# VH-VL binders against ADP-ribosylation factor GTPase-activating protein AGD1 (AGD1), part 14

Target 1, 225 residues: ADP-ribosylation factor GTPase-activating protein AGD1 (AGD1), of Arabidopsis thaliana (Mouse-ear cress) (q9fit8r1to225)
Amino acid sequence: MHFAKLDDSPMFRQQMQSMEESAELLRLRCLRFYKGCRKYTEGLGEGYDADIGFVNALESFGGGHNDPVCVAFGGPVMTKFTIALREIGTYKEVLRSQVEHMLSDRLLQFVNGDVHEVKEARKRFDKATITYDQAREKYLSLRKSTRLDVAATIEEDLHSARTTFEQARFHLVSALSNAESKKRFEFLEAVSGTMDAHLRFFKQGYELLHQMEPFINQVLAYAHQ
Below, E stands for the ipSAE of ESMFold2; O stands for the ipSAE of OpenDDE; V2 stands for 0.75 times the mean of E and O plus 0.25 times the DockQ between their complexes.

## First folded at step 3 (VH-VL)

Design p36 (from p7 with heavy chain W53Y S57Y Y102W, light chain A50K; framework fv_pritumumab; at its last look DockQ between E and O 0.01; V2 from the best seeds 0.00; counts 0 for: pae E 24.5 > 2, placed apart)
Fold by ESMFold2, look of step 4:
Structure p36 (fold): chain C 225 residues (1-225), chain A 120 residues (1-120), chain B 107 residues (1-107)
Amino acid sequence: as target 1 above (225 residues)
Amino acid sequence: EVQLLESGGDLVQPGGSLRLSCAASGFTFSNYAMSWVRQAPGKGLEWVSAISYSGGYTNYADSVKGRFTISRDNSQNTLYLQMNSLRVEDTAVYICARDRGWSYGYFDYWGQGTLVTVSS
Amino acid sequence: DIQMTQSPSSLSASVGDRVTITCRASQGIRNYLAWFQQKPGKAPKSLIYKASSLQSKVPTQFSGSGSGTDFTLTISSLQPEDFATYYCQQYNSYPLTFGGGTKVEIK
């Protein structure tokens, strides 16, 4: 969003307040989403650990190539199965990494970086507004009887306070414009990239298991001997 | 502006240990995932390790798993690499890299590196 | 692991030449491909991300193209400051992997 003017008009103030409200609402939603992302990626990590544990148990049960249990399980075919299962676990770890980097880090950067800057800019603007109001009150209280050196100091303070106020206003507008830009486009890209990461994960898993289909059929055929 | 300054590189014997540091400035360090990348003399780049913004997730190249530990201190804006059981093949310039944050796995800023030499 | 194969390993070119460097992934990586420049004794510098997006403050003679497995970095008019080694890097999956590098030498 672009502001119509940088002047301190009622319309400008309303636009600024609206953008701040929108950014804060989005911050709260991003925090909830971030917590969900963290829980999800923790689950993927725990799932990987479980996958490795399952494969280790299967390998230990199978023994070696001369083991009667290994022969019953089709030995070399079982080795291919355990290798494939380890690889599928690796795909899950890749998915966890992609979700963390593509979505979780972006959500946190918005909350801790962009929205924090808006809050700091608002605080500076509010302080500068109070200082400017106070300096203006002193200036408006000047009388013709006021000493010239006192009046000059009050006028210098007013000009300094006005300059600080204008700088703080511009900084706040800039911070709000940055946050609005991210709201409009960046999160759609991050979510879409996360969905694509899931697509790749399932495709990789399917393709690997499909490649194993002849070996699966060998085991099933031996079960009917 | 963004600065990444590595330190702690030294000459060590095989089997020794070394701790590398990367001091970050010019950005909110706690918002970014970080990596270590190494470059053996006259060779190409090799990714070593990554750590998430909070430190809750880490990953390692197979060549360093079990020997190296990546960590971070977000209150001091510092990334670390603890290197144990060092081998001759670990000899390299170790470079600190910042993940871009919007294009995960991509490094948008790099340090100059610190040299680790492992020899007997 | 996804192997990244760069070609050529080195090349010599004159100022003003159009230079192309290729990078091939052993598996599809969509557009999750980056290009880096590194001069001797200096840190790598990011040039391109998402195969074709130019990093901020990178000169416009650099461009990237490709998707899937085949990628190209193009320097449209080689400048004296472009003497360097160039690396591609995939970030589709861990482990993150780099190409072997392409050394560009100016005549």
Scores: ipSAE 0.000, ipTM 0.379, lowest interface PAE 24.5, mean pLDDT 82
Fold by ESMFold2-Fast, scan of step 3:
Structure p36 (fold): chain C 225 residues (1-225), chain A 120 residues (1-120), chain B 107 residues (1-107)
Amino acid sequence: as target 1 above (225 residues)
Amino acid sequence: EVQLLESGGDLVQPGGSLRLSCAASGFTFSNYAMSWVRQAPGKGLEWVSAISYSGGYTNYADSVKGRFTISRDNSQNTLYLQMNSLRVEDTAVYICARDRGWSYGYFDYWGQGTLVTVSS
Amino acid sequence: DIQMTQSPSSLSASVGDRVTITCRASQGIRNYLAWFQQKPGKAPKSLIYKASSLQSKVPTQFSGSGSGTDFTLTISSLQPEDFATYYCQQYNSYPLTFGGGTKVEIK
């Protein structure tokens, strides 16, 4: 309350702790999600390396100068297959890079930044709480015999300490709310962007392989003749 | 010297009502939050209710919510606990306690207590 | 609700002994913990607040420590008048809750 005498009360402590616990739970969930994202991007990278290995092996198979198998298959058709596979590999690398950027790099940066802001706001609030508590004790110890100028100073100090306490409390609440909102926004954007990246990847891959369908059928038909 | 003196404890039948009072002296009553704490015979302490310095905020233990009402009269330096729908398990010594601040939650001074017995 | 667990429930000691009583909260309460002394048939007496701050006029043989969930009350040299039941209390959040008490009795 704006003009009320405030105290560091169990009600306010409970409200603040609930918000802090909610923020910490969200941070831990973001870190667990980040670990899963890291594993996924590593898997995508390994897949790209495996694709390149397969294509290299396929090219090596046809590399014999006097290889009748290579000649029989028709070099241009086999070349089309290796080019298509390398292209799909590059699509996979692009997907990995996009996923790593959206899910891993940005999420970790956000988690680390928010923790510092909240911790600093908490320290400021704790200090303001102590100062306000001390000012209240001085005010409560005032006697009717206390000099008017001294009493006025103590009352002014109490008012100042209360204002600082209120500002620090609102700043901590704001920092916690901001941290939560930023995490929700980034999470939704990261996941949605990642799904869009997958859609683009599969669409490009499908279109490329669909163009190869006549050559695939040609090679399969040749194998039976 | 800070003094808190409880009164109003009595023998009452289940379902009955009783009002406890705590007379405060030796300090500016209107500058302190107050609480009621109870202790059943041979048992430990249980917090019952709290009221802020002005009476603007009140809090209750779940076991007494809806049945007990804490209030204060700052002009008479008196704290009250209105107890309705009393149960046998409400039998205890009810102790008045002074909060360290406006609504801080720590008790720096305690009264002697008043015995409430709920039995048929 | 925050549950406060005191250990031990009772202990026997001699004058001059060092006595340690522990109190554990079911969740973090920062330093919002108080210790109280109660003698048979009498009202509780406040000893310590904010986990380690002595209430005025309380003897220096009493000290408190801890933060978060684990707290300790220490009586460095037990005096005859210290035989009593001791309670911890959290005031981090409502409802305010007390420990079950530790009875310090003569050996």
Scores: ipSAE 0.436, ipTM 0.780, lowest interface PAE 2.4, mean pLDDT 85
Fold by OpenDDE, look of step 4:
Structure p36 (fold): chain C 225 residues (1-225), chain A 120 residues (1-120), chain B 107 residues (1-107)
Amino acid sequence: as target 1 above (225 residues)
Amino acid sequence: EVQLLESGGDLVQPGGSLRLSCAASGFTFSNYAMSWVRQAPGKGLEWVSAISYSGGYTNYADSVKGRFTISRDNSQNTLYLQMNSLRVEDTAVYICARDRGWSYGYFDYWGQGTLVTVSS
Amino acid sequence: DIQMTQSPSSLSASVGDRVTITCRASQGIRNYLAWFQQKPGKAPKSLIYKASSLQSKVPTQFSGSGSGTDFTLTISSLQPEDFATYYCQQYNSYPLTFGGGTKVEIK
């Protein structure tokens, strides 16, 4: 949501609050998603270890051996399979890294950076608002009988307070706009990149294992004789 | 005494880049918004860009949007203007000005300016 | 964008003369108008803000008036050092816009 006008109005204030609420909701979603991503990447790591364990077990059984006994129950095919699985393991590691970098890190950055800036900007804005209101009240309380030097000081203070207030207001607007921009573009990029990473993972795995299809069929044909 | 001193003006070809600097002294730099204003030879004044006290918010004239970047280093009391994809119509004296307020838009102090010439 | 029409573009006057410069905004700008003076090769000098408030150390011969769309800068008695170009500028809204300027020359 873009600010149509940057004038300090009730509608403007309402829009700001609405955007802040939206940012907070998104923050919570990001945290939940981040937690899920961490579990996923951890699982990928554990899965890799399990895969290697399986490969080692298969190699010890018949893979990697060229003796007549191992050959008789498909040793050469098992060896090809274990080599392929080890390679796929490397693809899994790449996928894990991509998820961490493209998704998990960005989620965390949004929470700890972009949303945090909005919160800090709000605090500053609230403080500046109080100061500005106080200065305004003092200015409005001036009387014709007020000393000129006192009146001048009050006017200067009002000016200063207004400046600070406006700066804080626009800083908050900037922070909100930045958060909104991240919502529209950065997350889309992160998610799409993650999808692409998965596609690549499965494509590479498929292409590699597909090369074994003739051997698998051969062994199956033999086993059914 | 408040002082603003611009530097970095030069002769560049169209499509070129240039970075201007404005050194500020005599006041708490980080408490004030700053702006760049330019004046083409023999012409009036045109607002170019503004930056908030912390640098957290920036604004640009439509004529320079996407090409110019305003920034500041409050630790060095310096204002910057990165100008990319320069055009002949960008030829002007570029002046830095202290803004009394971000949205206030009243400039109480001006620098002398630095000349940027864009020519083939 | 708010257009600022300044008149006249130039005028000739003598020391001691009363000089009046006008500035008209294309839309209401409340009292968010500034006047400043510029001499050749020198930095602009702020004279008036909020349409009528004098900047610090500005001589008393300068005064500003107006609100809404019509504004006036008055020099009650022109001094030798007052020969310069004067500009109005609105800061009601971005983009900030300036008048075309008025050059005050010696008659």
Scores: ipSAE 0.007, ipTM 0.485, lowest interface PAE 11.1, mean pLDDT 89
ESMFold2 (binder alone), look of step 4: mean pLDDT 92; pTM 0.932

Design p37 (from p7 with heavy chain S103H, light chain A50R; framework fv_pritumumab; at its last look DockQ between E and O 0.01; V2 from the best seeds 0.00; counts 0 for: pae E 16.9 > 2, placed apart)
Fold by ESMFold2, look of step 4:
Structure p37 (fold): chain C 225 residues (1-225), chain A 120 residues (1-120), chain B 107 residues (1-107)
Amino acid sequence: as target 1 above (225 residues)
Amino acid sequence: EVQLLESGGDLVQPGGSLRLSCAASGFTFSNYAMSWVRQAPGKGLEWVSAISWSGGSTNYADSVKGRFTISRDNSQNTLYLQMNSLRVEDTAVYICARDRGYHYGYFDYWGQGTLVTVSS
Amino acid sequence: DIQMTQSPSSLSASVGDRVTITCRASQGIRNYLAWFQQKPGKAPKSLIYRASSLQSKVPTQFSGSGSGTDFTLTISSLQPEDFATYYCQQYNSYPLTFGGGTKVEIK
């Protein structure tokens, strides 16, 4: 048997409270950011719908049955333009998807998952602390006259309570460390990936239209005759 | 013209391993996320795994997590699926699919598939 | 996981008939639903994305509608080449999931 030695520090407990408060403040900022991201991705989706509507209107413009100007204009030129516009719409959907998965989903996981885990771990730690304090009180109150079977039970209860307390402490520290890791490292990665997604979106659009430039110039020159 | 050509399907015993390949041509492979989809004989379609355009992000169906690994080589325009600890229920035609974008989840082009048979 | 339920599982129809296939998601998927066609021994062919948008080079007898949880594929006038199995697929979130399929057979 042994007497438990505890590293009870008011500084340890205060530092954990400070980290929990920091995580909650970050949750509120992340929630606002998440809502902005959702509005942005929904705007990209609406823009895609508008792109499709424009392509459909351009295809439907395709000419009257007896209109030789519309027939002469419409066939090969219309096909080139509608293909290009559909591809640009595809690039916009790629961007929307990338922002959703890289940033929006990670922000939501932090708000709904990681901070919730901290809250639950704190509740377990508080409960285990109370149980451990009670078991310590009983153990420290043991007398020479206490029956051996009663003393053994009190010692076993103290050991169990200490084990539960240390496990709850480890889990709370782990939950806080995970939240801090997301605060510092994963969010920076997500934002940087979102910027890269924008770069690739504009690059794809530019390359498509740049390849079309000779065709556009030829059509403009013909129209000027 | 977009082409996706799967290879590496074979007859394998339960617990065995197999590596599938999908050779891509007719498009800029490194701009597209890719997926594997499978179809057991006479059954419907089941999504297996997805990989981002760079290879930096992967996703797996629960039925294959820990056993299958998706990867890609953008310099060789090739998608891979490493399948370990194969089970009889993994018997299917495995089909390479081009995602319309990074984790977009819609497949605009499909390969013909390669048959994997797992039996004693 | 989002479960996709297609109905009917099969149907019989004649050339020229109007055919309607439905797909229900177990939770909201906005309009991120696709439709695919597959003939025996062939690769799937993409028909519809975002619930209602036609994939390029898809014949105009195909149309899609719906949002949220309830979706419909309509073939306005069946052609001989349209006898096949049709699948819906959600792509609102991972894991990606397919409906069970609807086999369209000739009478």
Scores: ipSAE 0.000, ipTM 0.426, lowest interface PAE 16.9, mean pLDDT 82
Fold by ESMFold2-Fast, scan of step 3:
Structure p37 (fold): chain C 225 residues (1-225), chain A 120 residues (1-120), chain B 107 residues (1-107)
Amino acid sequence: as target 1 above (225 residues)
Amino acid sequence: EVQLLESGGDLVQPGGSLRLSCAASGFTFSNYAMSWVRQAPGKGLEWVSAISWSGGSTNYADSVKGRFTISRDNSQNTLYLQMNSLRVEDTAVYICARDRGYHYGYFDYWGQGTLVTVSS
Amino acid sequence: DIQMTQSPSSLSASVGDRVTITCRASQGIRNYLAWFQQKPGKAPKSLIYRASSLQSKVPTQFSGSGSGTDFTLTISSLQPEDFATYYCQQYNSYPLTFGGGTKVEIK
């Protein structure tokens, strides 16, 4: 059985450094995107607060149940509009929550979670490299005058250290490669999920207002006479 | 003990070719990557080329890419550098160096070098 | 390419002196830095690798330190045989590059 002999080489170091730099650049860009998305969800929250303020102002104008002003303006009309506006506000809050969950549980976890695994793989690789180097130095110090049992132990230690090094090297490459692939799919899923959330939001809002359209038109026609 | 002995250095005119050899002894040659490093008269060290333990991977400095070819014969314990289209600026002592690993990049032992002079 | 800058280019010292040579990389190289000694007309001799690991049979007056971009070679008590030119070399990535050298001369 014959395997290619692998080493911590300049080409490997350059590849790893390039991958780590690319990962860091992607992380920074994702954080900037996250900040923009947080501003957007803050805006949605403020919009919800404004919606509630508008509804409260509309209710206040009517004076509440059995108020002469409410009765004069048809009571049921005020009630229908306030209910619809509250539902639209609720839809906005659902949208905000869905986008925030994507940012909090996906983008932010994505940015921070995989970094820990890569750092652990790097630490293990660094340790394995040092151990392998030390074992190799001892092996290279062997002479034919070295005791047979000592030589056998050193050779076994070298074999063990090499195996650990090769496993750590493979694991580091795999961790960086998997992080990149996972980031691509997670990012696309986050963006697509956000678009789906908007689609559902607008569909619900449209359906609610569309149901009221005949009533709105009837009231407008009355007001114009 | 580890010994590296270079040969093949000569005076050659621009555009000429030379083949350098490095005979290795005192260690298992096939377990080590090898490199060529050069030093122009009165100047510092400049890495030229590297070859992995098996010959399966080679690397070159930009200044020699396409002109120089590094190779090895593990059965003869010999490293080679084929130099083509030589230029005046290739004038240097060419030193054979042993990598500490299969392709690690650090040189633990060096030869004495062989002088290559390129002049018209 | 990674540029290696050594300082000083030369220095004069006496036997028993403590000598420090500095090497700076133009970009991060972690600990992939080596130090070599070269005497006139002779091949380089390897001293240190991994920034601080002493090559076998190299005297303990030699030590290395640093990581990333800034590195130093220290000779704690200069001996007569230590008068030579010293080179740093990065081996983080290809092409491998050397510093310009520091000549340590007798005062």
Scores: ipSAE 0.402, ipTM 0.759, lowest interface PAE 3.0, mean pLDDT 85
Fold by OpenDDE, look of step 4:
Parts: sequence; structure tokens; C-alpha cells
Structure p37 (fold): chain C 225 residues (1-225), chain A 120 residues (1-120), chain B 107 residues (1-107)
Amino acid sequence: as target 1 above (225 residues)
Amino acid sequence: EVQLLESGGDLVQPGGSLRLSCAASGFTFSNYAMSWVRQAPGKGLEWVSAISWSGGSTNYADSVKGRFTISRDNSQNTLYLQMNSLRVEDTAVYICARDRGYHYGYFDYWGQGTLVTVSS
Amino acid sequence: DIQMTQSPSSLSASVGDRVTITCRASQGIRNYLAWFQQKPGKAPKSLIYRASSLQSKVPTQFSGSGSGTDFTLTISSLQPEDFATYYCQQYNSYPLTFGGGTKVEIK
């Protein structure tokens, strides 16, 4: 827990407000980043559609054909290339999925869940504060001449209001603590996971295409004769 | 949004013929292989037929080979299944599915299906 | 043909439960296995491909594992919308074949 003390003090209130402001700033950053992530994943989707189109076009041209004409202009190598590109496409889809689930969804969850909870908790706290203050004022306004039944009612109301106030305060603290914990750990994990996903994508693609290097060199050598 | 909408399901007699259609939208239809999968009432899923993006290659389950013909019109974004010599055991909901095309056989999107009933 | 044996055929579970469904192939299919969800009267929904890769927009409570002949679909915490029938499917070779399905019912 980020709070050293949980007593309702001016310093405590200030700390809560500071944390709320930080959460709001982070919310805005998350929204911007989420927008970027969505655009990226959409681009990846469009990209692999285009990749499929290219692969299909290449197959139509010479890939997948074993007739003498196609063989003469590198058909077998084209076939290997199209197979490789299709496989790389699967890697791209995996990458897209990883970005979406590991990053985009988490960003959205933070915004719509965790930060939202903070805001709702604040509203509840503010409302409870007003009610508690009113109850307290009424209690302090009691006179010795006040009817016992009235006094009792006011005391009960104060007790109830205080309880509600404390519960609301606790919930707000909890919500803030939760948001803070995610800031420190969850986003780091999400981003690092995304980095790893990218590394894996390029590594897999490289390894796959590297297997074609001898064939590429052979074709190039032939073409430059 | 990717959408697949099947149509053409009907009640036919054994030995009859029927042509199913699947209207595709929300993606470049001509880039993707397509398949038909069927599900008999209260039963599991059974692959029926597949067609490559260009229509140049087709594949069929043994149960329908020689009787069914899969085809497509990329200009109309439509997949077809011509079913001839229908049998009672062909009774099923026929579902259109988009094949990812990287490795044929993975379906990322499905239609709701159209019911074909073969009964005397 | 490759036979896919799915188990169990049905199970009852509560919201929040961990659910595990298994699929066994009669021969090696590498990681060319997909999992699908089907609700009555609805289009099947793809959940997992390549044994462990999540389809786009699939909730993270779903996960897949396995290679070769033995595969598992796991729902870490069953949600109300997860009550459905699940199928495994191999696409290692033609003909494409499906498991018998697992109906996940509310307890």
C-alpha cells in the first residue's frame, strides 16, 4: 500500500488527490497509446491481407507451377518463397494477437476499469463526506433541551454517516492503490512482453528466410550471367 | 467486420440437387481460401470441401466426393456449393468458413449456416 | 484419416471455475490444432489456432497448449458467456477432422 498512514488528515487528503491526478494523467497516456496500438494492429491486419495478395499473385505467376517455363524463370524458388511468406504471415498474426491481448486490452482495462473505479470511488467519497459533515453539524447543534428521541436519531444518523464515510474512504484508497500497483508492474510486463513478441517475430522470419539464402544466391548468380 | 452469410438451404428429396451460396463481406474475398463445414442435427462438425483463393484447387471429404462441387465467384464475393445426388445423411446445417490461407484448414471466421434437409 | 478424440463429451461447471478440455489426435499433427466455440443457433467462433495462439478479440481466460498428439483448452475462470460447446480441429492434413465436442453446462 502506498499510504504510510490511513488516518483522515489534510496530508492524507493531499496524497489521495495527488494520486488521483497521477491516475488521470496516466489515463490520458493510456488512451493515446491505445489509439496508437489499435492503429498498429489494424495496420498489421491490413498488412497480412496485402501479403496474402502478393503471395497469391506470385503463385499465379510462377510459384506452385512446375512446368518448364516456370522452372526457367525460377519457379521452384518462388514456390519456396511463397511458402515462407505464408509462414511469416502467421508470425505476423501472432504478433498482432500479442499486441492486442497483452497491450491494447490491458490499456483499455486500465482506463475503463481501474481508473474508472477511482473516479467512482471519489464520487462516493465526496457524497459521503457531505452527508457526514451534515450529520456532524446536526450533532454538534444538539442542545440540552433537545428531546431524547431526536438526539438519539441524530446520533444514529451520525454513526451511519461516519460508517459510510469510512467505507467510501477505504474504497477510494483501495482503488488508488490498485491503480498505482498496475502502473508499476502491469504496464512494464505488458510492454516487455510486447517487445519480446516483436523480437520473436523478426527472429522467426529471419531464420525462415535465411534458409532460402542459398537459393536466392543461386538465382541471382544465374540472373547476372 | 468480416461477415459470412449462407443461403440456399431447403428441403429436398433423396437424389435431388441443391446449390448453396455464401455471401462474404468485410474482407478481400479473393485473397482467402474458403471451406464448407456441415453439422447434422445434434451432431458434431464435419468438413465438407475447400477451395483455394483462385478457385484453381479444390478438396473434398470422401463422403461428398463426386457429388458436391465447391466453386466461387470472386467478382461477386460469393462461395458456392453445388450438391447433387443428395442423401438423407447429407441433412445438416451447412456453414461457410474463411480459411486463413497460410496453412489451409484453419478457419478464423464462420457463418451461421443454412439448413439442408434431405427427406423422402 | 486423423481421428480427434475429445474429452469429456460434457461437463458441468460454475462461474469462476477452471475448465480443462482435452483433445487427442490419432497421429502427430504438430501444432496445427484449432479450438472453436459454438453456441446454439450461432456461428462458430474461433478461439485458438496453432494449438496456443489466441484468435483476435478472444478473451484471455482462454488458452491452449500441446503439440504432437495431446492438446488442451483451458478456461481459467469460466464466465457466464462461456457456457457453450467447444470443438477441437486438426488441420495438419486433409481431410480436416474435428473432435466430438465438449458441452460446458452450468452447474
Scores: ipSAE 0.194, ipTM 0.718, lowest interface PAE 2.2, mean pLDDT 91
ESMFold2 (binder alone), look of step 4: mean pLDDT 92; pTM 0.927

Design p38 (framework fv_pritumumab)
Fold by ESMFold2-Fast, scan of step 3:
Structure p38 (fold): chain C 225 residues (1-225), chain A 119 residues (1-119), chain B 107 residues (1-107)
Amino acid sequence: as target 1 above (225 residues)
Amino acid sequence: EVQLLESGGDLVQPGGSLRLSCAASGFTFSNYAMSWVRQAPGKGLEWVSAISWSGGSTNYADSVKGRFTISRDNSQNTLYLQMNSLRVEDTAVYICARDRGYTYGMDVWGQGTLVTVSS
Amino acid sequence: DIQMTQSPSSLSASVGDRVTITCRASQGIRNYLAWFQQKPGKAPKSLIYAASSLQSKVPTQFSGSGSGTDFTLTISSLQPEDFATYYCQQYNSYPLTFGGGTKVEIK
């Protein structure tokens, strides 16, 4: 006895392979992006160190303690500018920290693991597949001479096993789709958060310097007289 | 099975236009960058153009800049190459390839479609 | 543009021979080099990526080595189906560039 449509495994395997390929591509691209983010944050740190060097050099004109040369060469004005530049430096360090937290740390978290629900759904699917295969083998081994009550039990077992298998398959597909959607959402959130961090960094820097603009213009006008 | 199938190659007059298509199957097309590579009769391989996964970025060989336009329709799993102002030197088999960037390079190639630009 | 110089342009060999093909980049490309095999009338087949990694389903007689500017493709024991033209390609930066090809012919 053979059944025409008892085995849909090839269609499901094709779907699983497509999902696995998509998930692996996403993981590899996120890993590549993570490496790029590490280089970016390292560059921000090096840039910050250079900026601090610049500010420290300017402080030599800002009025060292009891240094008449520094005082004579623009001490008060240099002190004001140095304070503002140092404040911008703190904004840059905050940006570096935020980018590291929003991108590098978050990307590494979801690149390295599967969702617990996916692993559990796979185990349930594997068990259901074995049970269904065993039930199918028993059913296909039925003879005309098999007792009707035994045959009926085997037929019911097959029906139950098939239903359980189909439910487990659906749950596995759903778990995989949800996991991939969550990873895509988290990736987009991380990128958007990084753009927001940059926006806030430039906004804070702009506001600080904009408030100083009248003073800067006054000094420049004096220099051009 | 992962496959790429080109179509649209034809005999055209110099100065003419032609649009090539590449149908992708067996993988999530929208996740991959794609490239066009050509090979003139009896000559070696020459990269022509590339497009990012979203279609937001494109690149072209200097020999085709301003004349060729690469595009894609992710909903139809199809890559296109619009070729304008064709020259005799554009005569070649045009092959599409899946481009996995720094990870795996170009790992899947189509069979190609012949474009002949006669005098 | 990064120029890829491939040598030799052609070579003759017998089944069972060890074949070495060389590829040189005009500037550093790290390990972003691929090797392709092309048989007459057929599309190229990807053999090697990242200078030394075999693509899926590629026979183990093929191996690649090198980094930076100098690269080699080695066929440890040439099989009848290995008579083809081989191309190197850098994918470090656009425009992507191929070597001129090496035709491996029966001696």
Scores: ipSAE 0.000, ipTM 0.376, lowest interface PAE 25.4, mean pLDDT 79

